# Designs tried in a protein design chat: VH-VL binders against Putative multicopper oxidase GMC1 (GMC1). Part 26

Target 1, 132 residues: Putative multicopper oxidase GMC1 (GMC1), of Saccharomyces cerevisiae (q04399r243to374)
Amino acid sequence: LINGKSSDGETIKIGFNTEYLLLRIVNSGMSGTQVFHLDGFQLIVLEADGIMIKPFIVQTINLAVGQRYTILVKLKSDTSFIRMINGCNKMMGYITKQWWFYKEGAHLDLPKNPNDVSIEHLPGFTKAELYR
Short names: E, the ipSAE of ESMFold2; O, the ipSAE of OpenDDE; V2, 0.75 times the mean of E and O plus 0.25 times the DockQ between their complexes.

## First folded at step 14 (VH-VL; framework fv_diridavumab)

Design q4 (from q1 with heavy chain T57Q; at its last fold request DockQ between E and O 0.65; V2 from the best seeds 0.00; counts 0 for: pae E 2.1 > 2)
Fold by OpenDDE, fold request of step 19:
Structure q4 (fold): chain C 132 residues (1-132), chain A 121 residues (1-121), chain B 111 residues (1-111)
Amino acid sequence: as target 1 above (132 residues)
Amino acid sequence: EVQLVESGAEVKKPGSSVKVSCKASGGTFSSYAISWVRQAPGQGPEWMGGIIPIFDQANYAQKFQGRVTITADDFAGTVYMELSSLRSEDTAMYYCARGDEWIYGDYFDYWGKGTTVTVSS
Amino acid sequence: QSVLTQPPSVSAAPGQKVTISCSGSSSNIGNNYVSWYQQLPGTAPKLLIYDNNKRPSGIPDRFSGSKSGTSATLGITGLQTGDEANYYCGTWDSSLSDYVVFGGGTKLTVL
């Protein structure tokens, strides 16, 4: 589930002049490690489990159950869309979903390739089981 | 103008370590990513790793994970790269290069002149 | 062997136009911005193009960049003898842990 929705290919509108995207990500699932990835974007981690930390950069976030991160994403001036890849670990069958961030006013002609990405092959993904 | 000044040439034996420095001047240092890129003779550039000094956290290429250490001294405006367990294949020109602000980005706009590291028995 | 593929060499006479191709995949050039570098003999690489088609300050408009699909192209018009160098494309590969990948390089010879 993403924001309570089980559907794939959903869209989230962001501001037209957005230069930086601040995301708070939480694994509110009952079980399983969640994976978060933004295609073509580096993720700056600012906070872990409500604690401000020295920022670091990753390509993929792995969230154990109940784990929370605050992520900062730097956008380019001509960025119109951001493909978000989200899914689960092996125990959950590597279920992979994609959602889209799009800037207000952008033409909604999103690529329709839901099966071209697998959680298993994301850089920074770990097959290890994570526990809190 | 932004300048990246690297330390001098190094000659090392196999199994030893080398530490190269890169001092930045003429612009903002701490918020920009500094990467290390090496180039073996007759080969193309190869990204080794990088650091955003203000974050004080480095990222490394998988190939060099566990063998390279990148650090920063904000007061000195200097980034360091230490490569251990040197082998002949590590003989190359080692460049420091500035990437984007707050992220590594996908380009390098300023380069050091390079540091030659020669590994030979 | 390189993540990005370039022709090993190109050549042209002074005043002519040359193009250098850079081929990748959906996870690198397809999803990310391409940069180009000029490396004169005995010198460090110099940024020529960033963000597919933008020139840094000081780079003449003889140099141009374009991207389409999973390929990129560097164009050099009004070729000069001083343009003889190695040229490299670079980008980010979203499928690798590395944050920057380069092409194998193209040697440009001015005839």
Scores: ipSAE 0.801, ipTM 0.917, lowest interface PAE 0.7, mean pLDDT 92
Fold by ESMFold2, look of step 14:
Structure q4 (fold): chain C 132 residues (1-132), chain A 121 residues (1-121), chain B 111 residues (1-111)
Amino acid sequence: as target 1 above (132 residues)
Amino acid sequence: EVQLVESGAEVKKPGSSVKVSCKASGGTFSSYAISWVRQAPGQGPEWMGGIIPIFDQANYAQKFQGRVTITADDFAGTVYMELSSLRSEDTAMYYCARGDEWIYGDYFDYWGKGTTVTVSS
Amino acid sequence: QSVLTQPPSVSAAPGQKVTISCSGSSSNIGNNYVSWYQQLPGTAPKLLIYDNNKRPSGIPDRFSGSKSGTSATLGITGLQTGDEANYYCGTWDSSLSDYVVFGGGTKLTVL
């Protein structure tokens, strides 16, 4: 679930002049890991489990139950939308959701028939904990 | 004005390693990714990897993973690249290059002059 | 060799226009920003185009960039003899986790 919603294809609006996106993400589930990825963007990890850390960049985040990260994303000036890919681990692999960030005033022509997403082939995917 | 200056040319034997440096000046150093790009004679460029000094985090191209190490000395304003287990195919021009701030760049707007590494028997 | 394919050469007369293509896939050009570089003989590459279609300061507007699907195009109008060079495309390739991959290059000859 993302913000209590299980539906695919949800959208999240961001300001037209947004240059950086600050996200606080948490796996608040009772079991299973969560995978977080933004297509075409680097994730600058600033805080792990409530502790400010020496920042580092990853392409994909794996969160165990109860793990939290604060991440910063640098946007391009012509970014109109960002595909967010979330994977929820279960017995046979991952259940995938796709959500979208889009800039206010952008003409949304979201990709029809998007590629099937393999969570385990996302760039930088790992089951290991990102921060010791 | 930003300037990138690589260390001098080197001649190495197969199986050895080489460490080249890139001194950055004329701007902010620590928050910009510095990358190494090589170009063999008659071929296109190859990205080898890069580092953002303030994060002290290097990332490497898949082709070079395990043979390349990139480090930064924030006090000296210098990035280093070490390539191990040299082969004749590693003979190339090696450039340092700078892209955007805070992220690994997907483009490079500043380039050094380059330095040659020659691997020969 | 490279995951980005460029024609090995193109040519045109002074004053004419030319395009140089760069063909890739959804893991690179399709979902990511493209850059273009000019390399004059004996020099380092120079950035001509970034973010698909933007020019750095000092690059004349006769250089242009675009992309469609998994292909990108560099356009050069008003060709000059000084434009003879190798031209390279570059982009992020998420399938290899390489932050930049380059095309093999296109040699432009101004006849």
Scores: ipSAE 0.498, ipTM 0.810, lowest interface PAE 1.9, mean pLDDT 85
ESMFold2 (binder alone), look of step 14: mean pLDDT 90; pTM 0.922
OpenDDE, look of step 14: ipSAE 0.773; ipTM 0.909
ESMFold2, look of step 16: ipSAE 0.481; ipTM 0.802
ESMFold2 (binder alone), look of step 16: mean pLDDT 90; pTM 0.926
OpenDDE, look of step 16: ipSAE 0.729; ipTM 0.895
ESMFold2, fold request of step 19: ipSAE 0.445, 0.477, 0.464; ipTM 0.795, 0.797, 0.800
ESMFold2 (binder alone), fold request of step 19: mean pLDDT 90, 90, 90; pTM 0.923, 0.923, 0.920
OpenDDE, fold request of step 19: ipSAE 0.755, 0.780; ipTM 0.905, 0.907

Design q5 (from q1 with light chain S94N; at its last look DockQ between E and O 0.83; V2 from the best seeds 0.00; counts 0 for: pae E 2.9 > 2)
Fold by OpenDDE, look of step 14:
Parts: structure tokens; C-alpha cells; sequence
Structure q5 (fold): chain C 132 residues (1-132), chain A 121 residues (1-121), chain B 111 residues (1-111)
């Protein structure tokens, strides 16, 4: 579930002049590690579990149950949409979902549900079942 | 104009370590990613890793993970790259290069002149 | 050997146009922006193109970049003797831990 929705291919509108996205993400599940990735973007991690940390950059983050992150994302000027890849760890069969951010006024025909990506193949994904 | 000035050429024995420095001037340093890119003779560039000094956290290519250490001195405007357990295959020109602001980016707009590191017995 | 594939060499006479291709996959060129670099003998690489088709300040409009699918192309018009160099493409690769990958390079010879 993403924000209470189990559907795939959902869209989130962002401002046309957006240069940066500030995302607060939380794994509110009862079990399983959640994975978060933005295709083609680096994730600047600023906060972990409500605590400001020394920022670092990753391509993919893993969220244990109850874990929270604040992430900053720098956008390109000509970026019209962002492909969000979210899913679960091995225990949940590497379920993979895709959502899209899109800039207002720049809505494009988005791929509905491409199956060309899997959580287990995302860069920086940890296959270990350890919680951080 | 932004300039990246690297330390001088190094000649090292196998198994030893080398530490190269890159001093940035002429522009904002701390918020821009500084990467190390090496180039062996007759080969293309190879990204080793990078750091955004203000973040003080480095990212490394998998190939060099555990063998390379990248650090930054914000006050000195200098980034360092230390490569350990040197082998002959590490003989190359080592460049520092500036990437994008706040992220590493997918391009490098400013390059140092390079530091030649020769590893030979 | 390199993640991105370039022709090893291209050649043309002064004044002519040349193109250098850079072939990748969906995980790199397909999903990410491409940059191009010129490297003259004995010098560091110089950024020619970034974000697929943008030129940094000081780069003449003789240099152009384009991207389509999993391939990118560098175009050089009005070829000059001073253009003789190695050219490299670069981009992100989403399948690797490495943020940036480069092509093997193309040697441009001006006849």
C-alpha cells in the first residue's frame, strides 16, 4: 500500500516549477521491509526516524517496519515526470509497484504498468533481511 | 573560473597506498559533488567515487569499495582520494572532477589536470 | 568492456560532419541523461554536452547531442583539425552501484 492505496500506476501532481521534492516516507506496515526508489534520481537522505542526520546520497532506500526518512530530490529543469518504484523485500516476494510524479501542465502519456523493473535488482537494494 | 588543482605525480610499490588531493577554487566548493575518475593508458574514464563536502559522506563504485577512501576538508576546499593495496592495474591518470550541485549528477563540468599514479615493483 | 559502446574510431575531412554513437541499455541511456566529453591528447576530458543536448558555456554550436531510446549521438559539424581527439559518452546506470559510467571512447581523426 502507498498512502492507503493498493493500486499500481497512480500519479501525484507536483508544481510546474518544482526544482526540489521533499519527501517524507514511512513504513507503516506490520511486516516486511519497504523499498523506495526514484528512477533516474539520487535520493538525499536528510532525516531518519525524526532525527536530522548527516546527509548522504543513495539510489535506493530500504525502510524497516516503523522506519521513517526525509528525502530531498533534485529535479531536472526538463523533467516532466518521475517514476517511483516501491515494493517489498524477499519475504513479500519482491512485490513491485510504480507510481509517477508529474509536473502540472506537463502531463504525458505515462506507461501504465511496466514490468521491466524488480525491487531485487534496484541499485543499493539490500537483500539481507536485517533491519536498520 | 572554477579550477581543480591536484597533487603531484606518484610512484608507488605494489601493496602500498596513495593519497591524492584536489583543491577547488574560483567557485562554490562545499555544495558540489567532487568525483574521482581514473583513466588507465589507452582506456576510457572510470568513475571511482565521489563526495559532497558539505555532506561529508562519500559514495564509491563497487569495484573500489573497501579499497578507496574519499574525504573532504571544507575549510581547505580540498578533497582527498586514498587508494590502498595498490596493484599494477591501478597505474593510471587520476582526475578529480566537479559534478552537479547537491547531487553527483551525470556530468562533470570541471576537471583537474590529473595526477599520474604509477604502480611498479 | 565498457558499459556504453562507442565506435573505436571515426574520420572525416575538414568542414564535414561526423557523428559518434553511444549505445547502452534501458538501465543507463534509456532512463538517464547523457553527457559527452572531448579529450585532446595529453589533457583532461572536457565537457561538450550534458543533459542529452545542452552545451556548456564556451562550447560552439558545431557540437550537438541527441538521445533516442537506448542510444545517444554526438554530432560535430564544420569539422576542424583541432577536433581531432578522443570522445567519450557518459551517463548514469541504474543497474549498478556506480552513478556514472563511460563509453570506451571514439578516436576522431581529421583527414
Amino acid sequence: as target 1 above (132 residues)
Amino acid sequence: EVQLVESGAEVKKPGSSVKVSCKASGGTFSSYAISWVRQAPGQGPEWMGGIIPIFDTANYAQKFQGRVTITADDFAGTVYMELSSLRSEDTAMYYCARGDEWIYGDYFDYWGKGTTVTVSS
Amino acid sequence: QSVLTQPPSVSAAPGQKVTISCSGSSSNIGNNYVSWYQQLPGTAPKLLIYDNNKRPSGIPDRFSGSKSGTSATLGITGLQTGDEANYYCGTWDNSLSDYVVFGGGTKLTVL
Scores: ipSAE 0.737, ipTM 0.900, lowest interface PAE 0.8, mean pLDDT 92
Fold by ESMFold2, look of step 14:
Formats: C-alpha cells, structure tokens, sequence
Structure q5 (fold): chain C 132 residues (1-132), chain A 121 residues (1-121), chain B 111 residues (1-111)
C-alpha cells in the first residue's frame, strides 16, 4: 500500500515553480522489502532511519521493513510529470505500482499508454534485497 | 572559465595499473560531477564513471566495476582515475569531463584535451 | 555493439542540410534527455545539444536537436567544410546505472 491506498495510477500534485522535490519515504509494512524509483531522476539520499548522513546518490532505493529515507530530487525546468515506480516481490512474481507527480498549471495529460514497468529492470535493482 | 587538464600520457604493460589525474580550475569544484570517458582508436566515447567531490562517493559504469577507482581531492581541485588489470584493449584516449551540479549529468559541457594510455607488452 | 545506433556515415555538399539519427530504447532515449557532440579530428568532443534540443552558448542555430519516441535526431543546415567531423549522441540508460551511454558515431563528410 502507498499512503494506505492499494490502487495503481494515483497522482500527487506539486507546485508549478518547484525546482526540488523533498520526499520522506518509509516502509511501514510488516514484511517485504519495498523498491522506490522516480523514472528519469536521481535520488539524493540525505537522511537514513532518522539520522542525517553524508549524502549519496542512487537511481533506485530499497527499503527493508521499518527503514526510512529522506531524499532530494533535482527537477529539470521543463518537467511536467514524474512517474513513480514502487514494487515488491511476491511468490508468483513482482507487484508493481505506478504513481505520478505532476506540476500544477502544466499540461495535465499524463502518458496515454504508459510503458509496462517491472522492478526487475530498474537501475540498481537487486532481487536479494527483496527476499530479506 | 572552467578548464580541465589531464595528467601526461602513460605507457603500461598488461596486468599493471594506471592512475591519471584531472585538475579542474576556473569554477566551483566540489558540487559538480567529474566523469572519466575513454575513447579507443576508431571507436566512440565510453563513460567509465564519475564522482561528485562533496559526496566523495563514486559511481561506475557496469563494464568497469571492480577495475576502476575514482577519487577526488577537494583541496587540490583534482579527480583521479585508477584502472587496474590493464589489457591491450584498454589502449585509448582518456578524458575527464564535467556535467551538471549536484547530480550526475546526462551530458558533458566541459572536456579536457585527453591523455593517452597505451598498453603493450 | 553500442546501445544507441547511429548511421556510420553521411555526406552532403556545402550549404545543404543533413540529419543524423540516434536510435535507442525506452530505457534510454525514450525516458531520458539526449545530448549531441561534435568531435573534430584530433580533438576532444564538444557539446552541441543538451536536454534534447537546447544549444549551449556559442553553438549556432543551424545545429538543432529533437527526439520522438525512442529516436533522436541532430539537424545541421547550411553545411560548411568545417563541419566535417564525427558526431555522437549520448543519454542516460536506466537499466545499466550508466549515466551516459554514447552512440557509435556518425562521420560527416562535406564534399
């Protein structure tokens, strides 16, 4: 579930003049490592498990149960929307959810037929992290 | 104006390592990604990896993981690349290049003139 | 083979126009910004186009870039003999953790 919602294709509105996105993400589930990715963007990790750290950059982040991160994302000036990919492993394969960030006042047409995305193909994805 | 200057050309034997440097000047150093890009004779460029000096954590291309190490010296304004277990296929021109601020850029707007590493028995 | 495919060569007379294509996939050109480089013989690459279609300062407007789907195109109009060079596309590839992958290059001959 993302913020208590199980549905795919949800959207999150952000301000038109936004240059950076600051996200606090947590795996509050009872089992299963969660995968988080913003398509086309780098994740600058500033804080891990409530503790400020020396920043590092990843393309995809894995959260074990109870792990949390604060991440910063530098947006490009012509960004209208950002696809968020979240997923986890399951007995018969993978569960993948797509959510969208979009800028208020920009053109609101999201991709008509978004690419099918599997967490297996995300940069930095590791199956072993999902089985822990 | 930003300028990047690589260290001098090297001739190496197979199985050895090489360490080249890139001195950056004329702008902010610590927050910009400095990458190493090589180009073998008759081939296109090939990204090897890069570092944002203030983060002091390098990222490497999949092909070079385990053989390449990239470090930065913020005081000297210099980035280093060390390539180990050299083969004849590593004979190439090696460039340092600068991308975007705070992130690894998907383009390079400043390039050094390059330095040749020749690997021969 | 490189993940980005370019024609090996193109040629045209001075004053004409050419286009150079760069074909990739959804993991690179399809979802990421494309850059283009000119490499004159014996020199380092020089950025011509970034963020798909933007020109750095000092690049004349006869150089243009565009992309559609998983392909990108460099356009050069008003060809000059000084444009004879190799041209490379570059982009991020999401699947490789490589922040830039380059095409194999296109040699432009002005004759």
Amino acid sequence: as target 1 above (132 residues)
Amino acid sequence: EVQLVESGAEVKKPGSSVKVSCKASGGTFSSYAISWVRQAPGQGPEWMGGIIPIFDTANYAQKFQGRVTITADDFAGTVYMELSSLRSEDTAMYYCARGDEWIYGDYFDYWGKGTTVTVSS
Amino acid sequence: QSVLTQPPSVSAAPGQKVTISCSGSSSNIGNNYVSWYQQLPGTAPKLLIYDNNKRPSGIPDRFSGSKSGTSATLGITGLQTGDEANYYCGTWDNSLSDYVVFGGGTKLTVL
Scores: ipSAE 0.355, ipTM 0.755, lowest interface PAE 2.9, mean pLDDT 82
ESMFold2 (binder alone), look of step 14: mean pLDDT 90; pTM 0.926

Design q6 (from q1 with heavy chain I54M; at its last look DockQ between E and O 0.72; V2 from the best seeds 0.00; counts 0 for: pae E 2.1 > 2)
Fold by ESMFold2, look of step 14:
Structure q6 (fold): chain C 132 residues (1-132), chain A 121 residues (1-121), chain B 111 residues (1-111)
Amino acid sequence: as target 1 above (132 residues)
Amino acid sequence: EVQLVESGAEVKKPGSSVKVSCKASGGTFSSYAISWVRQAPGQGPEWMGGIIPMFDTANYAQKFQGRVTITADDFAGTVYMELSSLRSEDTAMYYCARGDEWIYGDYFDYWGKGTTVTVSS
Amino acid sequence: QSVLTQPPSVSAAPGQKVTISCSGSSSNIGNNYVSWYQQLPGTAPKLLIYDNNKRPSGIPDRFSGSKSGTSATLGITGLQTGDEANYYCGTWDSSLSDYVVFGGGTKLTVL
């Protein structure tokens, strides 16, 4: 679930002139690693598990149960929407959900195959980083 | 105006390593990604990796993972690139380049003059 | 063998228009911003276009960029002899985790 919603293809509105997106993400699930990715954007990790850290940049974040991150995303001036890809590791595969951040006034043309991204081929993805 | 100056040309034997430097001046250093891009004779540019000095965490192109190390010295305003296990196909012009602040840029608007690394026996 | 494919050469007469294509995939041009560079002989590359279609300060408006699907195009109008150079496209490739990949280049000859 993302913010208590199980539906795929949900949208989240952001301000028209937003230059940065600050996200506080947590795996609040009972089991399973969560994968978080914003298509076409870098994730600047500022805080891990409640502790401010020396920032680092990744393209994809893995979260074990109970892990949390504060991340900053620098947007382009002409960004109209951002595809958020979330994967949940269940058994031998991943369950993928796609959500969208969009700026007010943008015309959104969602892709016809919203689950067409392979979690295991996302840039920066690695199962070995779960405990790092 | 931002200026990037690479260290002097190098001639190396196969199997050795090379370390080149890039001195940045004329602007903020620590928050901008500095990348290394090489260009073999007659070929297009090739991104090798980059570092944001403030984060002290480098990112490397998949092709060079395990052979390249990029570091930064905030005090000196200098970024270093070391390429190991040199081969003849590593003969190229090596540039440092700068793009966006806070992130690895997807373009570069400031380039150094380049420095030649020649690998020959 | 660049991830991005460009024609090896293009030629046109002074005053004419030329276009240079750059073909990629969904993991690069399709989902990411494209940049273009001019490289005169013996010099470092110079940025002409960023963010698909934007020009840095000092680049004349006869240089233009566009993108459609997994292909990008650099346009040069009012061709001048000083435009003879190699031209490279660049973009992010998310499948390689490479923040920039470049095309192999296009040599522009002005007759």
Scores: ipSAE 0.454, ipTM 0.794, lowest interface PAE 2.1, mean pLDDT 84
Fold by OpenDDE, look of step 14:
Structure q6 (fold): chain C 132 residues (1-132), chain A 121 residues (1-121), chain B 111 residues (1-111)
Amino acid sequence: as target 1 above (132 residues)
Amino acid sequence: EVQLVESGAEVKKPGSSVKVSCKASGGTFSSYAISWVRQAPGQGPEWMGGIIPMFDTANYAQKFQGRVTITADDFAGTVYMELSSLRSEDTAMYYCARGDEWIYGDYFDYWGKGTTVTVSS
Amino acid sequence: QSVLTQPPSVSAAPGQKVTISCSGSSSNIGNNYVSWYQQLPGTAPKLLIYDNNKRPSGIPDRFSGSKSGTSATLGITGLQTGDEANYYCGTWDSSLSDYVVFGGGTKLTVL
């Protein structure tokens, strides 16, 4: 579930002049490690579990149950869409979902939901099974 | 004009460590990703890692993970790269380069003149 | 060997146009912005093109960049003897732990 929705291919509108995205991500599940990735973007982690930390950059975030992150994402001026990849670890069969951020005013012809991505192949994904 | 001034040439024995510095002149680079890129003779550039000084957290290429350490001194406007367990294959020109703000990649608009590191027994 | 593939060499006479290709994949050139660098003998690389097709200040308009799909192209018109150098494409790869990737380089010879 992403924000209470189990559907795939959902969209989130962002401002036309958005230069940065500030995202707060939480794994509110009962089990399973959640994975967060923005295709083609680096994630600047600023906060972990409500605590400001020394910022660091990753391509993929792994969230244990109850874990929270605040991330900053730098956008390009000509960025129209951002593909968000979210899913679960091996225990959940590497379920992979995709949502899109899109800038206001952008042509709403979003790419077809591709099946060319898997959670297990994302850079920075931790394959360690934390739950059994 | 921003200039990246690197430390002088190094000659090292195998197994030793080398630490190269890169200081910004004519400006600061605290918010910019400073990367280390080396180039062996006759080869293309190879990204080793980088750091955003104000973040003080470095990212490394997998190839150099555990062997390279990149640090920054914001007050001195200097970034350092330390490479340990040197081997002959580490003989190369080592460049520091300024990338984009807050993120790595895309481009490097300013380069140091490079530091030659020679590893020989 | 390199993540990005370039022709090892290109050549042309002064005044002519040359193109240098850079081939990658969806995780690098496909998703990210490409930069081009000129490296003269004995010097550090110099940024020629960034964000696929933008020129930094001081770079003449005879240098151009383009990107299509998973490939990028550097164009040089009005070739000059001083253009003889190695040229590298670069970007970052969203599938690698190694963020930044470069091409293997192209040696441009001015005949």
Scores: ipSAE 0.739, ipTM 0.903, lowest interface PAE 0.8, mean pLDDT 92
ESMFold2 (binder alone), look of step 14: mean pLDDT 90; pTM 0.925

Design q7 (from q1 with light chain K54Q; at its last look DockQ between E and O 0.64; V2 from the best seeds 0.00; counts 0 for: pae E 2.4 > 2)
Fold by OpenDDE, look of step 14:
Structure q7 (fold): chain C 132 residues (1-132), chain A 121 residues (1-121), chain B 111 residues (1-111)
Amino acid sequence: as target 1 above (132 residues)
Amino acid sequence: EVQLVESGAEVKKPGSSVKVSCKASGGTFSSYAISWVRQAPGQGPEWMGGIIPIFDTANYAQKFQGRVTITADDFAGTVYMELSSLRSEDTAMYYCARGDEWIYGDYFDYWGKGTTVTVSS
Amino acid sequence: QSVLTQPPSVSAAPGQKVTISCSGSSSNIGNNYVSWYQQLPGTAPKLLIYDNNQRPSGIPDRFSGSKSGTSATLGITGLQTGDEANYYCGTWDSSLSDYVVFGGGTKLTVL
């Protein structure tokens, strides 16, 4: 579930002049490691579990149950949409979902939900099974 | 004008370590990603890793993970790259290069002149 | 060998136009912006093009960049003897732990 929705291919509108995205991500699941990735973007991690941390950059975030992150994402001026990849670890069969951020006023010709991406192949993904 | 000034040439024995410095001047330093890119003779550039000084956290290429350490001194406006367990294959020109602001980006707009590191027995 | 593929060499006479290709995949050129670098003998690389087609200050408009799909192209018009150098494309790969990737380089010879 993403924000209570189990659907795939959902969209989130962002401002036309958005230069940065500030996202708060939480794994509110009962079990399983959640994975968060923005295709083509670096994630600047600023906060972990409500604590400001020394910022660091990753391409993919792994969230244990109850874990929270605040991330900053720098956009380019010509960025019209961002593909968000979210899913679960091996226990959940590497379920992979995709949502899109899109800028207001942008042409909404988003690509169909491609099946060319898997959680297990995302850079920075930890394959370690934290839950059994 | 932004300038990246690197430390002098190094000659090292196999198994030893080398630490190269890169001092930035003429512009904002702390918010820009500084990367280390090496180039072996006759080869293309190879990204080793980078750091955004204000973040004080480095990212490394997988190839060099565990063998390279990149650090920054914000006050001195200097970034360091230490490569350990040197081998002959590490003989190369080592460049520091400035990337984008707040992220590593996909370009390097300023380059140091490079530091030659020679590893030979 | 390199993540991005370039022709090893290109050549042309002064005044002519040359193009240098850079081929990648969806995870690098396909999803990210491409930069181009000129490296003269004995010097550090110099940024020619960033964000696919943007020229930094001081770079003449003889140099141009374009991107289509998973490939990028550097164009050089009005070739000059001083353009003889190695040229590299660069980007970052969203499927690799390594952020930055370069092409193998293209040696441009001015005949």
Scores: ipSAE 0.717, ipTM 0.896, lowest interface PAE 0.8, mean pLDDT 92
Fold by ESMFold2, look of step 14:
Structure q7 (fold): chain C 132 residues (1-132), chain A 121 residues (1-121), chain B 111 residues (1-111)
Amino acid sequence: as target 1 above (132 residues)
Amino acid sequence: EVQLVESGAEVKKPGSSVKVSCKASGGTFSSYAISWVRQAPGQGPEWMGGIIPIFDTANYAQKFQGRVTITADDFAGTVYMELSSLRSEDTAMYYCARGDEWIYGDYFDYWGKGTTVTVSS
Amino acid sequence: QSVLTQPPSVSAAPGQKVTISCSGSSSNIGNNYVSWYQQLPGTAPKLLIYDNNQRPSGIPDRFSGSKSGTSATLGITGLQTGDEANYYCGTWDSSLSDYVVFGGGTKLTVL
């Protein structure tokens, strides 16, 4: 679930003049690794499990059960939409959900049936622990 | 006013290593990604990897993973690139380049003049 | 050799307009921002366009960029003999996880 919602294709509005996103993400599930990705953006990891860390950049982040990260995302000046891809590791692979961020005042022009996404082919995907 | 200066040209034998430096001056150093880009004669540029000095972590192009190491010396304002197991195909002009702050640039607005690495027997 | 395809050469007379194309895929140009570089003989590349259509300070407005689908275009108007150079596109490629890949280049000749 993303913020208690199970539906695919949800949208999240952000301010027109937003230059950075600060996201706090957590795997609050009882089992299974969660995978988080924003198409075309670098994820600057600032905190791991509540502790400020020496920042590092990844393109895709994985979270074991109970893991949490604070990430910073630097936006481009003409960004209108951001596709958020979340993968949940289940038996036989990953279950994928797609959500969208969009800027206030932008034309909401999202794919009617967006392409399937393979979690294992996301840029920078790894099963290895990202923070040690 | 930002300037990037690579170390001098090198001639190397196959199987050896080369370490090239890039001295940055005229601006903020630690928060900007510094990348290494090479260009063989008559070919297009090729990104090798980069580092954000204050994060002290490097990212490498898939092609060069395992052969290239990029490091930074924050106090000296210098980034280094070491390429190992040299082959004749590594003969090229090597540039350091700078783009955006806090993230790796998907473009580069400052380039050094480049330095030649020649690999021959 | 490159995942980005550019014509090997283009030519036009002084004062004319030329366009240089860069073709890629959804893993690069389609979902990411494109940059363009000019490389005069014996010099380092110089950034002309970033973020698809933005010019850095000091680049005249006769240089322009655009993107449509998986293709990008550099436009040059009012051609001058000093524009004779190689031109390269660059973009992030998510399938390679490389932050920048470059096209093979286009040689512009000003006749």
Scores: ipSAE 0.417, ipTM 0.776, lowest interface PAE 2.4, mean pLDDT 84
ESMFold2 (binder alone), look of step 14: mean pLDDT 90; pTM 0.927

